VHH binders against Uncharacterized protein MJ0448. Designs and how they scored, part 7

Target 1, 256 residues: Uncharacterized protein MJ0448, of Methanocaldococcus jannaschii (q57890)
Amino acid sequence: MIKILVDNTAYKKFFAQHGFSALIEINNKRILFDAGQNSITLRENLRLFNEKEGFDYIVLSHGHYDHCDGLKYVIENDLINGKVIAHKDAFLDKYAGNRYIGIDEEIKEYLLKKADLEIIEEPYKIDKDIIVSGYVPREYEYEMEEFQCIKDGKRVKDEVNDDMFLIAKGILITGCSHSGIINVVEYGKKLSEIKGVLGGFHLVGVSDNYLNRIVDYFKSQDFWIMPMHCTGFKALTKLSQLNNFVYGHVGKIIGI

## First folded at step 21 (VHH)

Design y3 (from u1 with T101S)
Fold by OpenDDE, look of step 21:
Structure y3 (fold): chain B 256 residues (1-256), chain A 120 residues (1-120)
Amino acid sequence: as target 1 above (256 residues)
Amino acid sequence: QVQLVESGGGMVQPGGSLRLSCAASGFEFDDYRMSWVRRAPGKGPEWVSVISWSGGSYSYADSVEGRFTISRDNAKNTLYLQMNSLKPEDTALYYCARDESWHESGFDYWGQGTQVTVSS
């Protein structure tokens, strides 16, 4: 099953924040996909789910704080039982304008120096049912904010090459979809059959034309969608009109 | 209840220095990114600086880069802003703010602010 641990929208007793995290439990494996923005939300929602055990795998969709800094809780409570999977660029200092939006330095340090870290760029199979995408090809046009990062001591444009997703038994889990949600899904289709797509679609602030294209794209798909996190209200409003739309929020449990 | 209380403001001459403090209470301070924001007379809020929960990562607006230093003492639940080489343009009410979202420059809590006036 998949439990939504962190999202911008929460249901009932659960806590919401800007960020994303999901717990994936299949094949006797516990996978934490992202960790939200901070310890509090992740901790409280785990508690509310009555989740007490550690994680066999931690997969970081990309190196933004609202997906990773919640690892503070995981680290401080020794809940990492296995491998942390991330893209190399997740560890770059990242910026939106001049605002640092990368992973906290202590989190980086721990992951790089103490964790069993698996750096990937190609698809990485955890088992026959679980695959992490690696780099997502940008085959289709997409809109994204301009980000920056530090590479080789220089501030450069950040293409967010570290943007990754995970597929668990046909359910595609994406953190923010900086690669463009169509790119994410189409690449996912090459890796596995897709029966559902959930997570941040990163459609905040996009043009109406692009949004309409995205809506049309999903209208023609035969899988369900559960847009969350950075999808945005405007996009959610339109996407919610589709027959394959499923409302996602913290506290949601998806069977797999 | 979340509280943020700024202090350390005052009047200084151009080129002078001030050190602002923000006392945080009512929440787990070391779990949150914190920012300084300022509001100059007749202007909207301007983001100044942000620091990650550990204090290990931070950044500044271009207008203050190289002159201001953000820091925090999580043991004391305190955020700091060392302001050097102050300019008249730095005159503003300075707020301590708890970060929530960078997308919308979202801060879920603000202090009352501390006045910084740079004038000859």
Scores: ipSAE 0.916, ipTM 0.955, lowest interface PAE 0.5, mean pLDDT 96
Fold by OpenDDE, fold request of step 24:
Structure y3 (fold): chain B 256 residues (1-256), chain A 120 residues (1-120)
Amino acid sequence: as target 1 above (256 residues)
Amino acid sequence: QVQLVESGGGMVQPGGSLRLSCAASGFEFDDYRMSWVRRAPGKGPEWVSVISWSGGSYSYADSVEGRFTISRDNAKNTLYLQMNSLKPEDTALYYCARDESWHESGFDYWGQGTQVTVSS
């Protein structure tokens, strides 16, 4: 099953936070997909789910703090039992409007020096039912705000090439979908049958035309969607009108 | 209850220096990104600097880059802003703020501010 651990929306006693994290339990494996923004939210939500065990895999969707810095809790409590899977660019210093939004340096240092880190760019199969995307091709047009990163000592545009997703038994889990949600889903279809898509669709601040395109796209799909995190209220409002829409929040449990 | 209390402001001449402090209480300080924000007379709020929970990562607005230094002491639950080479345009009320997101309005708590006046 999949448990939503961190999201901008929480249900009942669960903690909401700008960020995302999900626990995937399948085939006797525990996978932490992202970790939220900080320790307290992840910790409390895990507690509320009565989750006490470590993780066989940690998958980082991309190198933004609201998906990774929650690893502070995981690291401090020795909950990493296996591999950490990430894209190389996840470790770049990243910025939005001159604000550092990359992973905390201490987290980076630990992951790079102490963790069993698996850097991927191509699809990575954890097992027959679980695959991490690697780099997501940008075949379809998408809208994204301008980010910057440091490459070769220079501040350059960040295309967020580190954006990745995970598929577990046909359920596609995405962090922010910086690659564009259509690109994410279409690439996902090439990797596996898709029964559902959940996570951040990154539709906040997009044009009406783009949003309508996204809505039309999902209207024509035969899988369910659970947009969360950075999807945005306006987009959620429109997407919620679709028959295949499922409301997601911290505390949600999805069977797989 | 979350509380942020700024101090260290004052009046200085151009080229002078000040060190601001922000005392945090009521939450796990070392688990949050922290920012400095300032509001000059007749202007809207301006983000100044951010620092990650460990203090290992930080950044600055272009207007203060190279002159200001953000730091934190998690053991003391304190955020700092060392301001050097101060300019008249740095005159503002300075706030420490707890970050929730990187957006301009992405702060869930801030203090009452400390006044910084740079004048000849």
Scores: ipSAE 0.924, ipTM 0.959, lowest interface PAE 0.4, mean pLDDT 96
Fold by ESMFold2, look of step 21:
Structure y3 (fold): chain B 256 residues (1-256), chain A 120 residues (1-120)
Amino acid sequence: as target 1 above (256 residues)
Amino acid sequence: QVQLVESGGGMVQPGGSLRLSCAASGFEFDDYRMSWVRRAPGKGPEWVSVISWSGGSYSYADSVEGRFTISRDNAKNTLYLQMNSLKPEDTALYYCARDESWHESGFDYWGQGTQVTVSS
């Protein structure tokens, strides 16, 4: 079972906020994939789902505040029962222009010093049905928003090498797909049979040519898609016309 | 009911200093990123600085880096901007804002602003 905990769109009683988070419950494991951007939204949406228990795994799709800073709630309430899985670059200081967009320093300090942190670069199996991708190879052309980070004291282009996804029983879950959504899905196909793809596709601000290529790509696929968060309104107007489109929002429950 | 109230503006000579304050109420202040934004006469809004919920991560626009310092006191629900080495081009209406996204225009809530005027 997959529950959407944080997204820019919410259904009925749930709270919306810029960010992403999903709860995955499979094989007696509770996995938190991203945590949104703040404590109150994550807490209240968990409460509305009647979810009180801690998490056996936490997976960080990448090191942006709108995916990680909701961990404030998780940390302050001792809800981490096992491992936190991330790529090492998730902890870099990250910027859009001069605006800091990385993980809050207190959260980074906790994760690096106190959490059972599993740093990965290669695919990592949590369970026979649950795979975290690790680094996503960039084999297909893609467009990405201009980001910067600090490496070795220098401000450099951030390729977001920490971008990762999770597959749970054939359902691919992605935070923002900063490695390019086609790269995400094609690499996912190498790791597992794909039945559905949900999360942020990061198509806000992309060229019309690239957007049309994405639409054509998904039109030819035999799995459903649930684009959310950073996908963008323009992209949603086109993707929603596909036969395999599913409307996503906080409050959605996906059976698996 | 979210409320943000700026104070501390005024007239100051070039090279002078001011400290702006923003009193926050009606929301869990320590759960939100906060920004200062300014609007000079005849210009659009300019982002000045952002600070994360804990205060441990922050950044500045190039135009103010090294001269301005953002800080917050979560126990007092207050955001601050210490402005040093002020220049005439810093003249603007300064807003504190609850920071939502680096993509989206605007901030989901902001105050009425406090005027800063730098002139001889």
Scores: ipSAE 0.773, ipTM 0.905, lowest interface PAE 1.3, mean pLDDT 94
Fold by OpenDDE, last read:
Structure y3 (fold): chain B 256 residues (1-256), chain A 120 residues (1-120)
Amino acid sequence: as target 1 above (256 residues)
Amino acid sequence: QVQLVESGGGMVQPGGSLRLSCAASGFEFDDYRMSWVRRAPGKGPEWVSVISWSGGSYSYADSVEGRFTISRDNAKNTLYLQMNSLKPEDTALYYCARDESWHESGFDYWGQGTQVTVSS
């Protein structure tokens, strides 16, 4: 099953924040996909789910704080039982304008120096039912705000090449979809049969034209969608009109 | 309840220095990114600086880079802004803000602000 641990929308007593995290339990494996923005939200939501055990795998969708800094809780409570999977660029200093939005340095340091870190660029199979995408090809046009990162000591444009997703038994889990949600899904289709897509679709602030394109795209798909996090209210409103739409929030449990 | 209380503002001459403090309470301070934001008279809010929960990562607006230093003491639940080489253009009400998102208005809590006036 998949439990939504962190999202911008919460149900009942669960905590909401800008960020994303999901717990995937499958094949006797516990996978933490992202960790949200901070310790308290992840901690409380895990508690509310009565989740007490560690994680066999941690998968970072990309190196932004609202997906990674929640690892503070995981690290401080020794809940990493296995591998941390990330793209190499997740560890770059990242900026939105001049605002640092990368992973906290202490988190980076721990992951790089102490964790069993698996750096990937190609698809990584955890098992027969679970695959991490690696780099997502950008075959389709998409809209994304400009980000910056430090590479080789220089500030350069960040294309967020570290953007990755996970597929568990046909359920595609994406953090922010910085690669463009269509690119994410189409690449996912190449890796596995897709029966559902959930997570951040990164449609906040996009043009109406692009949004309409996304809506049309999903109208033609035969899987369900559960857009959350950075999808944005406007996009969510439009997407919610689709027959394959499923409302997502912290506290949601998806069977797989 | 979440509270942010700024202090340390005042009037200084150009080239002078001030150190702002923000006392945080009502939440786990060391779990949150914190920012300084300022608002000059007749202008919109301007982000000044951000610091990650551990204090290990931070950044500045171009307008203050090299002159201001953001820091935090998590044991004291306090955020700081050391302001050196102050300029008249730095005159503003300075707010301590708890970060939620890097998007516009991505702060969920603000203090009352502390006034900084730089004038000869």
Scores: ipSAE 0.925, ipTM 0.959, lowest interface PAE 0.4, mean pLDDT 96
Fold by OpenDDE, fold request of step 24:
Structure y3 (fold): chain B 256 residues (1-256), chain A 120 residues (1-120)
Amino acid sequence: as target 1 above (256 residues)
Amino acid sequence: QVQLVESGGGMVQPGGSLRLSCAASGFEFDDYRMSWVRRAPGKGPEWVSVISWSGGSYSYADSVEGRFTISRDNAKNTLYLQMNSLKPEDTALYYCARDESWHESGFDYWGQGTQVTVSS
């Protein structure tokens, strides 16, 4: 099953914040996909789900704080039982304008120096049913939010090459889809049959034309979608009109 | 109840220095990114600086880079802004804000602000 732990929208007693995290439990494995932006939200929502155990795998979709800094809770409570999977660029200092939006330095230090860190570029199979994408090819046009990062000591444009997703038994889980949601899904199709897509679609601030293209794309798909997090209200309003739309929020449990 | 209380503002001459403090209470201070934001008369809010929960990561607006230093003491639930080489254009009401997201420059809580006036 998949439990939504962190999202911009929460249901009932659960806590909401800008960020994303999901717990995947299948094949006797516990996988934490992202961790939200701070410890308290992750902690409380785990508590509310009555989740007490550690995680066999931690998968970071990309190196923004609203997906990673929640690891403070995980680290402080020794809940990492296995590997942390990330892209190398997740550890770069990242900026939106002049605002630092990368991972907290202490989190970086821990992951790099103390964790069993698996850096990946190519697809990484956890088992027969679970795969982490690695780098997502950019074959389809998409509108990208402007980010910067420090690379080789210089501030440069950040293409967010560290953007990754996870597929568990045909359910594609994406953090923010900085690669473009169509790129994410189409690459996912090459890795596995896709039954559903959930997570941040990163459609905030996009043009109406692009948004319409995304809507048309999903209208033609046979899988269900659960846009969350950074999808944006405008996009959600349009996507919600599709018959394959599923409303996502913290507290939701998805069978797989 | 979440509270943010700024202090340390005042009037200084150009080239002077001030150190602002923000006392936080009512929440887990060390779990949140914190920012300083300022608002000059007749202008909208301007983001000044952000610091991650541990204090290990931070950044500044171009207008204050090299002159201001953000820091925090999580044991004291306090955020700081050391302001050096102050300029008249730094005159503003300075707020500490709990950081929510960079999208829409969102902060979920603000203090009452402390006035900084730089004038000859």
Scores: ipSAE 0.926, ipTM 0.960, lowest interface PAE 0.4, mean pLDDT 96

Design y3 (from u1 with T101S)
Fold by OpenDDE, look of step 22:
Structure y3 (fold): chain B 256 residues (1-256), chain A 120 residues (1-120)
Amino acid sequence: as target 1 above (256 residues)
Amino acid sequence: QVQLVESGGGMVQPGGSLRLSCAASGFEFDDYRMSWVRRAPGKGPEWVSVISWSGGSYSYADSVEGRFTISRDNAKNTLYLQMNSLKPEDTALYYCARDESWHESGFDYWGQGTQVTVSS
């Protein structure tokens, strides 16, 4: 099953924050996909789910703080039992404008020096049912904010090549979809049969034309969608009109 | 309840220095990103600086880069802003703010602010 641990929208007594995290439990494996923005939300939501055990895998969708800095809780409570999977660029200093939005330095340090870190750029199979995407090809046009990062000591444009997703038994889990949600899904289809897509679609601030394109795209798909996190209210409003739309929030449990 | 209380503001001459402090209470301070934001008269809020929960990562607006230094003492639940080489254009009410969303440049809690006036 998949439990939504962190999202911008919470259900009932669950905690919400800007960020994303999900717990995936299948084949006797516990996978934490992202960790949200901080310890508080992750901790409380895990508690509310009565989740007490550590994680066999940590998968970071990309190196933004609202997906990673919640690892403070995981690290401080020694809940990492296995590998941490990330793209190499997740560890770059990242910026939105002049605001640092990368991973906290102490978390970076721990992951790089102490964790069993698996750096990937190609698809990585955890088992027969679970695959991490690696780099997501950008074959389709998409709209995204301008990000920057430090590479080789220079501030350059950040294409967010570290953006990754995970597929568990046909359920595609995306953190923010900086690669463009169509790119994410189409690449996902190449890796596995897709039954559903959930997570951040990152459609905030996009043009109406692009949003309509996204809506039309998903209208023609045969899988369900659960847009969350950075999808945005406007996009959610339109996507919610689709027959394959499923409302997502912290506290949601998805069977797989 | 979450509280942020700024202090350390005042009047200084151009080229002078001030050190702002923000005392945080009512929440787990060391779990949150913190920012300084300022608002000059007649202008909207301007983000100044952000620091990650550990203090290990931080950044500045271009207007203050090289002159201001953000830091924090998590043991004291305190956020700091060392301001050097102050300019008249730095005159503003300076707020301590708890970060919420970078995308929306949003903060969920603000202090009352401390006034910084740079004038000859």
Scores: ipSAE 0.916, ipTM 0.955, lowest interface PAE 0.5, mean pLDDT 96
Fold by ESMFold2, fold request of step 24:
Structure y3 (fold): chain B 256 residues (1-256), chain A 120 residues (1-120)
Amino acid sequence: as target 1 above (256 residues)
Amino acid sequence: QVQLVESGGGMVQPGGSLRLSCAASGFEFDDYRMSWVRRAPGKGPEWVSVISWSGGSYSYADSVEGRFTISRDNAKNTLYLQMNSLKPEDTALYYCARDESWHESGFDYWGQGTQVTVSS
């Protein structure tokens, strides 16, 4: 089962927030993919799902606060039963323009000093049915928001090399797809058969030409898509016209 | 009900200093990123600074970097902005704001603001 815990849109009793988080329960493993932006929203949506147990794995899609700072709840309540999986660059100080958008310093310090942290670059198998991508090769042209980070004491362009996705029994889960959603899906196809793609596609603010290319790409695919979070309303109005579109929100449960 | 109340503004000479405070209530203050935003007369809002929930991560607009310092005291539910080396260009109504996103929603709650006037 995949449960959407945090998203910009919520249905019925659930709480909405800018950010993303999903719970994956498969093969007697509980995996938290991202944690949203703060403790309150993650806590309350878990409560509404009657989810009380800790997590065997935590996977960080990338090092932005709206995907990681909900770990405050997880850490303060001792809910990490196993490994935290991330790319090394997730822990860089990260900016959009001048605005800090990285992980909160206390969370970063906990993860680096106390957590059982598994730093990956290459694909990592949690289980025969569960793989974390590692670094996503940028083989297809894409539009990327301009980000910056601090590397070796210097402010440089942030390629978001820490952008990663997870596949669980053919369902690809992505946080924001900062490596480009076509790069994400095409690399995912090399790792597994794909039956569905859910999460943030990061199409807010992209050119009309690029957006049309994304729509055409997904129109030709034989898997469903559930774009959420940073996909953007304009992109959703176009993607929702596709026969393989699925409406996503907090409270959604996907069987696998 | 979320409430943000700024104080500490006033009139000061160029080169002077002021310390702004923002008292927060009606929400779990220590779970939210906070920003200072300012509006000069006749102009739109300009983001000044942001601070993470713990206070350990922060950043500033280029126009104030090196002169302003953001901080918070989570035990007192208070956000601060220390403003040094003030310039006439810093004259504005200063708001504390609950920071939600650098993208679509920006800031979801604002105070009424406190006026800072830098004039000789």
Scores: ipSAE 0.773, ipTM 0.907, lowest interface PAE 1.4, mean pLDDT 94
Fold by ESMFold2, fold request of step 24:
Structure y3 (fold): chain B 256 residues (1-256), chain A 120 residues (1-120)
Amino acid sequence: as target 1 above (256 residues)
Amino acid sequence: QVQLVESGGGMVQPGGSLRLSCAASGFEFDDYRMSWVRRAPGKGPEWVSVISWSGGSYSYADSVEGRFTISRDNAKNTLYLQMNSLKPEDTALYYCARDESWHESGFDYWGQGTQVTVSS
């Protein structure tokens, strides 16, 4: 099963916050996909789900604070029972314009020095039913927010090569889809059949033409979509009109 | 509830320095990113600087890079902005803000502001 732990929208008793996190529990494995942006939100939503156990895997969709800095809670409470999986570029200093948006330095230091860190570039199978994408090829045109990072002491454009997704039993889980949601889904199809796609589609601020192309793309698909987090309200109003749209929020539970 | 109280503003000559403080209460300060934002007379808010929860990651707007230093003391629930080499263009109300997102609705709580005036 999949439980939405952090999202910009919450239902009933749960707490909303800018960020994303999902708990995947399948085949007696507990996987945390992203952790949101702070300790209190992740902690309280886990408590409200009555989730007390640690995690066999932590998967970082990319190195932005709103996906990683909730690891403060996980680290401080010794909840990492196994590996942390990430792309190497997740640990770069990252910026939106001049605003730092990367992982907090203390969390980064812990992950690099103390955690059982599995750096991947290629698809990585956790289990017969669970695959982490690694780097997502950019074969389809997409619109991306202007990001920057520090590489070799120089400020350069950040392609967010660390953008990754996870597929669990046909359900594709994405943090923000900074590689472009069509690239994410099409690469996911090469790795597994797809029954549903959930997470951030990063359609905030995109052109109307691009948004219309995304809507048309998903209209023709035979799987459901649950866009959340960085998808944006304008995009949600259009995507919610599709027959395969599912409303997502903190508190949502998806069965196998 | 959340309270953010800025202090340390005042009048200073060009080239001078000031240190702003922001006392935080009503929330777990060491769990949040914090920003300084300023508002010059007749203008909209301008983001100045951000710092991560631990204090180890931070950045600055181009207009202040190399002159301003953001820091925090989580034991004292206090955010700081050291402002050096001040210019008349730095004249503004300076706000301490709880940083939520670099997108829409980016700051969820603001202080009352402290005035910085740079003139001769």
Scores: ipSAE 0.769, ipTM 0.906, lowest interface PAE 1.3, mean pLDDT 94
Fold by OpenDDE, look of step 23:
Structure y3 (fold): chain B 256 residues (1-256), chain A 120 residues (1-120)
Amino acid sequence: as target 1 above (256 residues)
Amino acid sequence: QVQLVESGGGMVQPGGSLRLSCAASGFEFDDYRMSWVRRAPGKGPEWVSVISWSGGSYSYADSVEGRFTISRDNAKNTLYLQMNSLKPEDTALYYCARDESWHESGFDYWGQGTQVTVSS
């Protein structure tokens, strides 16, 4: 099953936060996909789910703080039982304008020096039913804010090459989809049969033309969608009109 | 409830220094990114600096880079802003703010602010 641990929307007593995290439990494996942006939200939502055990795998969708800094809780409570999977660029200093939005330095240090870290660029199979995407090809045009990162001591444009997703038994889980949601899904289709797509679709602030393109794209798909996190209200409003739309929030449980 | 209380503001001459403090309470301080934001007379809010929960990562607006230093003491639930080489254009009400969303440049809580005036 998949449990939504962190999202911008929560119901009942669950905690909402700008960010994303999901717990995936299948084949006797516990996988933490992202961790939200701080300890308290992740901790409390895990508690509310009555989740007490560590994680066999941690997968970081990309190196932004609202997806990674929640690892503070995981690290401080020794809940990493296995591998941490990330792209190399997840560890770059990242910026939106002049605001640092990368992973906290102490978290980076721990992951790089103490964790069993698996750096990937190609698809990585955890088992027969679970695959991490690696780098997502950009075959289709997409809209994204301009980000920056430090490479070789220089501030350069960040294409967010570290953007990755995970597929568990046909369910595609994405963090922000900085690669463009169509690129994410189309690449996912090459890796596995896709029965559903959930996570951040990163449609906040996009043009109406692009949004309409995305809506038309999903209208023609035969899988369900659960847009969350950075999808945005405007996009959610339109996407919610589709027959394959499923409303997602913290506390949601998806069977797989 | 969340509370942020700024202090350390005052009047200084150009080239002078001030150290601002922000006392946080009502939440897990060391779980949150914190920012300084300022509002000059007749202007909108301007982001000044941000620091990650551990204090290990931080950044500055171009206008203050090299002159201001953000830091935090999580044991004391306190955020700091060391302000050196102050300029008249630094005159503003300075706020401590808890970061909520970088995408929207959003802060979910602000203090009352502390006044900084740089004048000859």
Scores: ipSAE 0.921, ipTM 0.958, lowest interface PAE 0.5, mean pLDDT 96
Fold by ESMFold2, last read:
Structure y3 (fold): chain B 256 residues (1-256), chain A 120 residues (1-120)
Amino acid sequence: as target 1 above (256 residues)
Amino acid sequence: QVQLVESGGGMVQPGGSLRLSCAASGFEFDDYRMSWVRRAPGKGPEWVSVISWSGGSYSYADSVEGRFTISRDNAKNTLYLQMNSLKPEDTALYYCARDESWHESGFDYWGQGTQVTVSS
């Protein structure tokens, strides 16, 4: 079972916020995929789902504040029962232009010094039905927002090598797809059969040509899509017309 | 109910200093990123600085880096901007804003602003 905990859109009683988080419960494991942007939103949406238990795994899709800083709630309430899985670049100081967009320093320090942190580069199996991608190869052309990070004391372009997804029983969950959504899905197909794709497709601000390419790509696929978060309104108006589109929001529950 | 009230602006000569404050109420201040944004006469808004909820992560626009310092006191629900080595081009209405996203909704709550005027 997959529950959408944080997204830019919420249905009924739930709270919306810029960010992403999903709870995956499968094979007696509780996995938190991203944590959204702050404590109050994650806390309130968990309460509304009547979700009180801690997490056996936490997976960070990448090191941006709108995916990680909700961990404030998780850390302060001792809800981490096992491992935190991330790529090493998640912990770099990250910027959009000059604006800091990385993980809050207190959260970063806790994860690096106190958590049972599993740093991965290659695909990582949590169990027979759950795989975390690791680094996503950039085999297909894609458009990427201009990000920067600090490496060896220097400000350099950030390729967001820490962008990762998770597959649970054929359902691919992505935070923002900063590696390009086609790269995410095509790599996912190498790791597992794909039945559905949900999360942020990062299509806000992309060219019309690229957006049309993405729409054509998904039109021919035999799995459903549920684009959310950073996908953007313009992209949603086009993707929502596809036969395999599913509307996503906080409060959505997906059976697996 | 959310309120952001800026203060500390005024008239100052080039090279001078000012300290801006922003009093926050009606929300859990220590759970939100906060920014300073300014609007010079006849220009659109310019982001100045951002600080994370804990105060441990922050950054500045190129135009102010090395001269301005953002800080927060979560116990007092207050955001600060220390402005040193002020220049005439820093003349603007300075807003305290609750930071939400860097590209869509941007800032979800703003104050009324406090005027900073740098002139001889």
Scores: ipSAE 0.778, ipTM 0.909, lowest interface PAE 1.3, mean pLDDT 94

